# VHH binders against q07589: the designs that were tried, part 5

Target 1, 356 residues: q07589
Amino acid sequence: MSRILVIGAGGVGVITALSLWLKKESDVSLVVRSDYDRVLKHGYTIESCDYGRLEGWRPHHIYSSVEDAASAADNQGYNYIVVTTKNIIDGPVNSRVSNIIRPVLEKNKELHGPQLTTHILLVQNGIDIEKEIWAEFPREQYRYTVLSGIQLIGSTKIGSGHISQVGQDHLSCGAFDPQDAAAIQAANDFVRMYSNEGQNFVEFDPRVRYSRWKKLLYNAAINTSTALVGLDVPRCLEFGVNKKSTEIEVFHPAMREIIAIAASEGIIIEEEFITMFTEITRKKVFKPSMCVDCEKGQLMELEVILGNPIRIAKRNGVATPTLSILYNLLVLVQAKLKERKGLLKFDEKTATLVDE

## First folded at step 14 (VHH)

Design n1
Fold by ESMFold2, look of step 15:
Structure n1 (fold): chain B 356 residues (1-356), chain A 116 residues (1-116)
Amino acid sequence: as target 1 above (356 residues)
Amino acid sequence: QLQLVESGGGLVQAGGSLRLSCTASGSTEAMGWFRQGPGKEREFVAVISGSGGKTYYVDSVKGRFTISRDNAKNTLYLQMNSLKSEDTAVYYCAARGYEGWSFDYWGKGTRVTVSS
């Protein structure tokens, strides 16, 4: 029976743990930081379009920190680490994925050495998100695979211990290294353990890099633009000059730039997806996730969604005038959020940043 | 270790044509062309999928350049028509191996000079 640690107890993480728990083929642990005491005492209240209403629900185990979860692994360790936290590379150092997962990887290595392969499933937005893992955990010292989870789900934490899922769960799971047989097997096993017939949709993704670049059309053009202006997609489209300038002058050029960058990495995204992604939320009055993060005063996944593609573009000689403007304005929005959180200080008397 | 060898560069008058070739020492996934003009940084030009069924071109060459491949010969081609002086560059063949994530294999380049 696979032992699975889900890290992150936002809307995505809790539904991920619930889906695994309902299948009854895995031992499910969840790291619940700020809500730990509340969830321990009362459990979760979940309103799910997939699973209905649950009250007082908990997975098999909950922990207040990753360190506690790693310590509780005893002699058996975890087969899977499922990371559902936001990947904020420019945020606090303890929010970096490598630091989040390190206690578990170290514990698994201490207990089992090369006998236990740890399957790290990154359910996070963006591209090149696996590279930090490979850089920080040399394969001669650690036994692991890195898996990609592209989860299309509308699930939000609406209060302490309260989850609202209004968008049906669709998970595509695959191996970042398409030639790693162990990773491919682990991804297929996860698909089986996550699938709840008739309630969610789960598939193996044989082309992880393609899938992530394709999703980036929406994320780099629309998620970012809506976050910058604090508007849902229909308003962005309707408020444009002649009700057209947003898609013609912002969304489409940004998407074309992403297609060019992906092409410069050998990944060809079909141009018809520009229209498809422009249209899929045209009539849906809701704010994409980056916009919601901004409204909550939370840092954005700016670097994995815009920073990483722009760095690739610069290296490969691909022009990104639209993405660069979006990125540089959102860097200012991110700095404003950091200042509000006390992560950045500006001295108004000297008009300079205060460096610690 | 995959090797890529370009050929077909040379001197051509504006409006003329050239065909570049790149032979790979083994099977590849996507293959592409990059170029570096005098005093400029290397820039992406075009890519073709492993099967040869999909292509992408940067706007500056679209309609003038055609990328193709012959998988039986492990050879990539770039047919360059209606050449302009700004097409003067060293052209590099690049390939993504089945074990790789990006263009990890590069040729040494072939020089194309377009005279006025």
Scores: ipSAE 0.641, ipTM 0.891, lowest interface PAE 2.0, mean pLDDT 91
Fold by ESMFold2 at other seeds, fold request of step 16:
Structure n1 (fold): chain B 356 residues (1-356), chain A 116 residues (1-116)
Amino acid sequence: as target 1 above (356 residues)
Amino acid sequence: QLQLVESGGGLVQAGGSLRLSCTASGSTEAMGWFRQGPGKEREFVAVISGSGGKTYYVDSVKGRFTISRDNAKNTLYLQMNSLKSEDTAVYYCAARGYEGWSFDYWGKGTRVTVSS
């Protein structure tokens, strides 16, 4: 029975733990920071479009920190680490994914040496998110795989210990390294352990880098634009000049730039996806995740969605006029969010940023 | 370590043609061409999939350049037609290896000079 540690107890993380727990093929642990005491005493209240209503629910184990989860691992350790936190590269330093997972990797290594392979599943948006892990944990010193989780789910924490899931869970899981047989097997095993027939949709992804670059067409063009202006997708499309300028002058050019960047990395994305992604929510009045994060005063996954592609473009000599202006304006929005949270200070007397 | 060797560069008149080749020491995934003009940074030109079934070209060369590969010979080609002065550059062959990294393997380049 696989021992799985889910890190992050937001709407995504709790439903992830629940889906695994319901399948009864894994031992499920969840790291629950601010809600730990409430969940310990009363469990979760969950309203799920996939699984119905649950009250008083807990996974097999809960912990208040990753360090506590690692200490409690006993002589078996964890087979999977599932990271569901948002990846905010420009956020607080101690929230780096490598720092978050290190206690578990070190404990697994201590208990089993090179015999236990730790499967790290990143359920996070963006491109190049695996590279921090590879850089921080050299393969000659650690035994692990890095897996990609591309998830579409409408699940929100609406209060302490209270989860509302209004959008069905769709997960694509695969190996970042397509030549790593152990990673491929671990991804297929995770698909099996996560799949609840008739309730969620779970599939193996044989081409993770392709899939993540393809998703960037939507994320780098639409998720970013809606966040910048605070509008849902239909409003962005209808408010454009002649009801066309948003898609013709913003969405499509940004998506073509992503296709060019992916090509410069050896990944060829079909141009018909430009139309497909433009159309999938044209008539659906809802705000994409980055827009929602910004509206709630939370930091955006700006660097992994837009910053990383632009840095690749600069390295490879690919022009990105549309993406660059979107990025530079969103950097200002991110700075505004950071100032509201006390992470930046501006001295209005001198009109300068206060460095710390 | 995968080795890449370019050939076929030279001096050509504007409007003329050249064919570049790049021989790899083994099988590769995607392969591509980059170029670096005088005083400029390296820029992406074109890519072809490992199977050879898909290609992509930057707009500045689209319709003038054709990328192709012969997997039996581990060789990448770039047919350059209707050459312009701005095509003057050192052209680099790049390949993706087994490791799944992007273009991790590079040749030393072959120089193309478009005159007049």
Scores: ipSAE 0.514, ipTM 0.851, lowest interface PAE 2.7, mean pLDDT 90
Fold by ESMFold2, fold request of step 16:
Structure n1 (fold): chain B 356 residues (1-356), chain A 116 residues (1-116)
Amino acid sequence: as target 1 above (356 residues)
Amino acid sequence: QLQLVESGGGLVQAGGSLRLSCTASGSTEAMGWFRQGPGKEREFVAVISGSGGKTYYVDSVKGRFTISRDNAKNTLYLQMNSLKSEDTAVYYCAARGYEGWSFDYWGKGTRVTVSS
């Protein structure tokens, strides 16, 4: 039975743990930070469109930290680490994915040697999110694979230990390295262990980089624009000049720039997806996740959604006038959020940032 | 190690045409063309999928340049029509391996000069 550690106990992470737990094919551990004591004593209350109402639910194990989870499984280790946290690479250093997963990989190296390969599944938005893992954990020293999880789910934490899932879970899981047979097998195994037929939708993704670049059309154009202005998608479209300027002068140009950047990396995305992504949300009165994060005072996944593509564009000589304006304005929004959270301090006497 | 060799560069009058070729020492996934103009950074121009079924062009060359490939010969082509002085550059062939990563293999370039 596979031993799975889910890191991140927001709406996504808890439903991930629940889905694995219900399948009865894995031993499910969840890292629960701020809600640990509450969940230990009372469990979760879950309202799920996929699974119904649950009271007092816990996965097989809960831990208050990744360090504790790593220590607790030292005689067997973990087959999978599922990272569901937001990837804020411009945030606190201890929130970097490599630092979050390091206790498990170091423990596995120390105690298990070549006997255990740990499959790291990144259920996070953005492009190039796997590169930090490869850079920090050389294959000569660590036994692991890196898997991609592209998830569409409407699940949020609405209170301490209380999860509301109003959108059905769709997960596409694949290997970042399409030549890594062990990763491909692990991704297929995860699809099997996560799939609850008739309740969620789970599929293997044979072309992870293509899928992530394609999703970036929506994320880099619409998530970002809605976050900048604090509006749902239909309002952005209807409030534009002649009900057209947002679509024609913001969304479509941003998406065309993403297509150009992907093309400069050898990944060709059809331009018909520009229309598809614009139309699928035209009549849906909801705020995309980045907009919601910003309104909750939480940091945005800005670098993996906009920063990384722009850096690729600069390297490859691809013009990004629309994305660059969005990015530079959102950098200011991110700084405002950081200041409110105490992660950034401005000295009004000198009109300068206070370093470190 | 995959090797890429460009050819077909030269001097051409504005409005003229030129065809570049790039031979690969083995099979590739996507292949593309980049260029570096005088005093400028290298920039992306066009890409073609491994099968040859899908292409992409930057706006500045759309309708004037055509990228194609012959997989039996491991050869990439760039047909450049209606050339402008702005197209003056060293043109580089690039290839992506089957692992699906970015363009990791590069030729040494072929020089194209468009005279007024």
Scores: ipSAE 0.574, ipTM 0.871, lowest interface PAE 2.4, mean pLDDT 91
Fold by ESMFold2, fold request of step 16:
Structure n1 (fold): chain B 356 residues (1-356), chain A 116 residues (1-116)
Amino acid sequence: as target 1 above (356 residues)
Amino acid sequence: QLQLVESGGGLVQAGGSLRLSCTASGSTEAMGWFRQGPGKEREFVAVISGSGGKTYYVDSVKGRFTISRDNAKNTLYLQMNSLKSEDTAVYYCAARGYEGWSFDYWGKGTRVTVSS
């Protein structure tokens, strides 16, 4: 039976753990930070469009930290690490994905050496998110694969230990390295262990890079713009000049730039997705995730969504006038958030940033 | 190691046409063309999928350039019509190998000069 550690206990992470638990094919552990004592004593209350109402529910194991989860691995270790946290590469060092997962990788290595391959599933936005893991964990010292999870789900923590899922779960899971047979097998195995026939949608993704670049049309154009202005998508569209300028002068140009960048990397995305992402969000009166993050004073996934594509564009000679303006304004928003959290300091006497 | 050899460059008057070729030493995934104009950085021009079924062109060449490939001959083509002086550049062939995710293989380039 596969041992699976889910890291992150927001609406996404809890439904992920529930889906795995309901299938009865895996031993499911969840890292629960602030809600740990409440969930230990009372369990979760879950209202799910996929699974109905559950009260007092827990996965097989809960832990207050990744370190505690790693210590509990005993002689079996974890087969999967499922990361559902935000990927903020410009954030604190201890919040980097490599540092979050390190205790489990070290424990698996200690227990089994090369005999246990750890499958790291990144259920996170952005491109090039796997590169930190490859750089930080040399393959001559660690045995692992890196898997991609692209998840669309309407699931929210609405109180301590309370989850509301109003949007059906759709997960696409695949290998970042399409030539890695072990990763491909692990992704297919995860799809099987996560699938609850007729209740959720889970599929193997044979083209992870294509899928991530395609989703970036939405994230780099719409998610960013709404975060910058603090509005939901319908308001952004209706408040534009002649009710068209946001779509014509912001969303579409930004998406065209992403398509050009992907093409310069050999990944061809169909231009009809520009219209598709605009239209499926036009009537959705809710704030996208990056806007919500800003509203809550939380750091944004800015570098994996905009920074990384722009760096690729510069290397490949692709013009990004719209993305560059969005990025540079959002860098200021991110700095404002960091300053409020004490992660950078401005010296008002000298009018300069205090260097680290 | 995959090798790429471009050919077909030369001097052409504005409004004229030229066809570039690039022969690969083996099978490839996506292939593309980049170019570097005088005093400029190298820039992306066009790409074609491994199967040849999908293409993409930057706006500056769309409608004037056609990318194609002949997989039986491991050869990539760029048909350039209605040439302009700003198309003057060294044109580079690039390819993804089956093991790679980016354009890791590059030719040495072929020079195209468009005269007024």
Scores: ipSAE 0.573, ipTM 0.872, lowest interface PAE 2.3, mean pLDDT 91

## First folded at step 15 (VHH)

Design o6
Fold by ESMFold2 at other seeds, look of step 15:
Structure o6 (fold): chain B 356 residues (1-356), chain A 116 residues (1-116)
Amino acid sequence: as target 1 above (356 residues)
Amino acid sequence: QLQLVESGGGLVQAGGSLRLSCTASGSTESMGWFRQGPGKEREFVAVISGSGGKTYYVDSVKGRFTISRDNAKNTLYLQMNSLKSEDTAVYYCAARGYEGWSFDYWGKGTRVTVSS
């Protein structure tokens, strides 16, 4: 039976743990930070369009930290680490994925050496998100695979220990390295362990690189623009000059730049997706996730969504005038959020940033 | 390790045509062309899928350049028509291996000079 540690107890992480738990094919642990005491004593209240209403639910194990989860694994460790946190590489050092998962990787190595392969599933947005893991954990010292999870789900924490899922769960899971047979097998195994027939949809993704570049059309153009201006998609479109300038001068150019960057990496994305992503929410009054994060005062996944593609573009000689403007303005928004959180300090007497 | 060798560069008059070739030592996924003009940084030009069924070109060459490949010969081509002095550059062949993340294999380049 696979031992699975889910890291992140937001709406996505809790439903991930629930889906695995319901299948009864895995031993499910969840890291719960701020809600730990409440969930320990009372469990979760879950209102799910997929799974119905549950009261007092907990996975097989909960922990208040990844360090505690690693220590409590006794002499067995974890087969899977499922990371559902936002990837904020320009945020606090302890929020980097490599630092989040390190206690588990170190414990698995101490317990099993090369005998246990740890499967790291990144359920996070963006491109190049796996490269930090490969850089930080040399393959001669650690046995692991890195898997990609692209999840579409409408699940929100609406209170301490309370989860509301109003959008059906769809997960695409695949291997970042298409030649890694162990990773491919682990991704297929996870699809089986996650699948609850008739209640959710989960599939193996044979072309992870293509899928992530394709989703970046939406994330790099629309998710970012709405976050910058604090508007839902229909308002962004209707408020444009002649009700057209937002899509013609912002969304479409940004998406064309992503297509060019992907092409310079050898991934050809169909231009029809520009229209598809622009139209799919034209009449739906909702704010995309980055806009919501910004309004909640939370840091944005700015570097994995915009920074990384722009760095690729610079290396490959691809022009990105639209993405670069969006990125540089959002860097200012991110700095404003960091200042409000105490992660950045500006000295108003000298009009300069305080170095730390 | 996969090796790429370009050929076909040379001097050509503006308005003329030239075809570049790149022979790979084995099969590849996507292949592409990059170029570096005098005093400029290397820039992406065009890509073709592993099967040869899909292509992408930067705007500056679209309609004038055609990328193609012959998988039986492990060879990539760039047909360059209506050449302009701005097309003067060293042209590099690049390939994605089946194990690779992006264009990890590069040729040493072939020089194209477009004279007026």
Scores: ipSAE 0.642, ipTM 0.893, lowest interface PAE 1.9, mean pLDDT 91
Fold by ESMFold2 at other seeds, fold request of step 16:
Structure o6 (fold): chain B 356 residues (1-356), chain A 116 residues (1-116)
Amino acid sequence: as target 1 above (356 residues)
Amino acid sequence: QLQLVESGGGLVQAGGSLRLSCTASGSTESMGWFRQGPGKEREFVAVISGSGGKTYYVDSVKGRFTISRDNAKNTLYLQMNSLKSEDTAVYYCAARGYEGWSFDYWGKGTRVTVSS
């Protein structure tokens, strides 16, 4: 059985662990930080449109930290590391993905050297998220693959140990390097271990770069705009001038800019997806994930969704007037969130940041 | 090491046409054209998929430029019609390798000058 460590116990992480656990083809460990004591004693309460209601549920193993999970590996290690945390590049350094996974990679290397290939699955939004892993873990020193998980799911932690899933789980899993046969095989194996016939939708993704750029149409235009104003998509559309200005003056221009940036990187996205993403979300009365994060006082995945594409645009000579306005306003929203969390301090006597 | 060699640049009157070519030393994924005008930074112009089935053009050249490729000859083309003075630039051929995530291979450029 594959030994799988799921890192992140939010709505996505818990449903990921549940889906793997239900399939009965893997040994599932979950890192449960603040909820650890609650989950250890009472288990999870899960209300899932895919899997029904569960009470008192736990995966095969739970740990309070990644370090504890790595120490508990004994002489076996982990075949997969599934990262479901938010990727907050501008957040605390200990929240960077390379730092989160390092204890497990070091333990696997200590236990098995080259005999164990670690499959790192990034179930995270954004573009260029794999580059940190390649930069931080030289292939001469570590044996691993990097996999992409693109998840479309409506799953939220609504209380300590309580998960609500209202949107069916769709997972696309593929290799970031399409020439890496081991990564391709590992992605296909993960699809098999995650698939629960008749309950979820899981597929292999043969073109990860294309898929991530395509999803960025939604994330960079709609997810960001709703977060900025604190509204669901239908309200954003209906409240616009003549019920049209939001899609015509904000959503569509932002999406066209993403298409241009992807093209400048050699990835061609069809313009028909602009209207598709707008129409699919027009009647869905729920707040997208970035808006939900803001309401919970949590930092946004701002850099991987907007920062990285804008930096690519600057290097390639692609204009991004709409994305740049969204980004610069959301940088201020992110600073407000950081200030509320104590990660940023403003000295009101001098009108300056404390550490600048 | 993949090598790209452009050709076909020259002096042309406004309203005229010019065809650029770029021969690659091996097979590539996507290929594209970038340009750098006098005193300006390099900017993206157009791209074509590895198979040749999909293209994209920046608005300033759409309808005037046509990108194409012949994979049997490992050659990329840019047909430039209705040329304007703002099209004056050094045109660079770029290619994405199968192992790369961006355009990692570049030609040395071919100069296009559009006179009024």
Scores: ipSAE 0.508, ipTM 0.849, lowest interface PAE 2.7, mean pLDDT 91
Fold by ESMFold2, fold request of step 16:
Structure o6 (fold): chain B 356 residues (1-356), chain A 116 residues (1-116)
Amino acid sequence: as target 1 above (356 residues)
Amino acid sequence: QLQLVESGGGLVQAGGSLRLSCTASGSTESMGWFRQGPGKEREFVAVISGSGGKTYYVDSVKGRFTISRDNAKNTLYLQMNSLKSEDTAVYYCAARGYEGWSFDYWGKGTRVTVSS
């Protein structure tokens, strides 16, 4: 039975753990930081469009830290590490994915040496998110695969131990390295362990790079724009000049720039997806995830959604006037959020940023 | 090791045409063209899918340049019509291997000079 550690107990992580638990094909552990005592004592209250209402629910194991989960592996280790945290590479060092997963990789290596391959599933937005893992964990020292989870879900933590899922879970899972047979098998196994027929929709993704670039059309254009202005998508569209300028002057140009960047990396995204992503939420009054994160005072996945594509564009000589404006304005929003959280300090007497 | 060899560069008058070729030593996924003009950074020009069924062009060359490939010959082409002085550059062939993430294989380039 596969032993799976889910890291991150937000709306995504809890539904991930629940879906795996309901299938009854895996041993499910969840890292639950601030809510640990509440969940230990009372379990989760979950209202899910996929699974209905649950009260008092827990996965097979919960832990208050990744370090505790690694220590408690009882000489068996974990087959999968499922990372559902936001990927904030410009955030605190302890929130970097490589630092989050290191205790488990070290424990698996200590217990099994080269005999256990650790499957690292990144259920996170963005492009080039796998590169940190490859850079930090040399193949001669660690046995692992890196898997991609591209998820569409409307699930939010609405209180301590309380999860509301209002959007059905769609997950596509595949290998970042399409030549890695072990990764391909692990992705297919995860699809099987995560699938609850008639309740969620789960599929194997044979082209993860294509899929991630395609999702960037939405994330780099719409998720970012709504976060900048604090509006849901229908308001962004209706408030535009002549009810047209947002899609014509912001969304579509940003999406065309992403298509150009992907093309410069050898990935051709069909232009019909510009219309598709614009129309999907035109009539749905809710705020995309980056907008919600900003409103909650939480840092945004700015670098993996905009920073990384723009760096690729600079390397490849692709013009990004729309993305660059969005990025530079959102860098200011991110700095404001960091200042409120004590991660940056501005000296108002000297009008300068305070260095360490 | 995949090798790419360009040919077809030269001197041409504005408004004229040139056809660039790039022969790969083996099969590839996507192939593309980049260029580097005098005093400028290298920039992306066009890409074609592994099957040849899909293409993409930057706006500055749309309608003037045509990218194509012959997979039986492992050869990439760039037909360049209505050439402008700003098209003057060294043109590089690039390819993505089946084992690669992006354009990991590059030719040494072929020079195109467009005279007014």
Scores: ipSAE 0.575, ipTM 0.873, lowest interface PAE 2.4, mean pLDDT 91
Fold by ESMFold2, fold request of step 16:
Structure o6 (fold): chain B 356 residues (1-356), chain A 116 residues (1-116)
Amino acid sequence: as target 1 above (356 residues)
Amino acid sequence: QLQLVESGGGLVQAGGSLRLSCTASGSTESMGWFRQGPGKEREFVAVISGSGGKTYYVDSVKGRFTISRDNAKNTLYLQMNSLKSEDTAVYYCAARGYEGWSFDYWGKGTRVTVSS
């Protein structure tokens, strides 16, 4: 039976833990930070379009930190680490994925040496998110695979220990390295362990890089634009000049730029997806995740969604006028959020940013 | 390591045509063309999938350039029609290996000069 540690107890992480727990094919642990005491005493209240209402629910184990989860492994370690936190490269250094997962990798190595391969599943947005893992954990020292989870789910924490899921869970899981047979097997095993027939939708993804670049059409053009202006997609479209300028002069050009960047990396995305992603939520009055993060005062996944593709574009000589404007404006929005959180300080007497 | 050798560059009058070739020393996944004009940064031009079934072109060459490949010969082609002075550049062949994640292999380039 696989021992699975889910890191991140937001709407995504809790439903991930619940889905695994319901399948009864894994031993499910969840890292719960600020809600730990409440969840320990009372469990979660979950209102799920997939699974109905649950009260007092907990996975098999909960921990207040990754360090505690690693220490509590009872000589067993973890087969999977499922990272559901937002990937905020420009955030606090202790929030980097490599630092988050390091205690578990070190404990697994201490307990089992080469006998336990740790499968790291990144359920996070963006591109090039796996590169930090490969750079920080040399394969001569660590036994692991890196898996991609592309999740579309309408799930959010609406209170302490209270999760509301209004959108059905769709997960595509695959290996970042398509030549790694162990990773491919681990991804297929995860699909089996996560799939609850008739309730969620889960599939193996044989082309992870393609899938992540494709999803970036939506994230880099629409998720970012709505976050910048604080509007849902229908309002962005209807408020445009002649009800057309947002899609014609913002969404579509940004998506075409992503297609060009992916092409410059050898990944060809069909232009039909520009229309598909523009239309998928045209009539749905709710705010995409990045817009919601901004409203909650939370940092955005700005670098993995816009920063990384723009850096690739510069390296490859691909023009990105639309993405560059969006990025530079959102850098200011991110700085505003950081200032509110005490992560940046502006000295109003000198009109300058304080270094640290 | 994979080797890429371009050929077919030269001097051509505006409105004319050239065909560039790039021979790889082994099998590749995606292959593409980049170019660097006088005093400019290198820029992406076109890409073709490993099987040859899918292509992408930047807008400035779409309809004028055709990328193709012959996998039996490990050769990439760029047919360049209706050439303009702004197409003057050194053209580089690039390839993605099956073990790599990006264009890691590059040729030395072939010069194309379009005279007005």
Scores: ipSAE 0.470, ipTM 0.833, lowest interface PAE 3.1, mean pLDDT 91

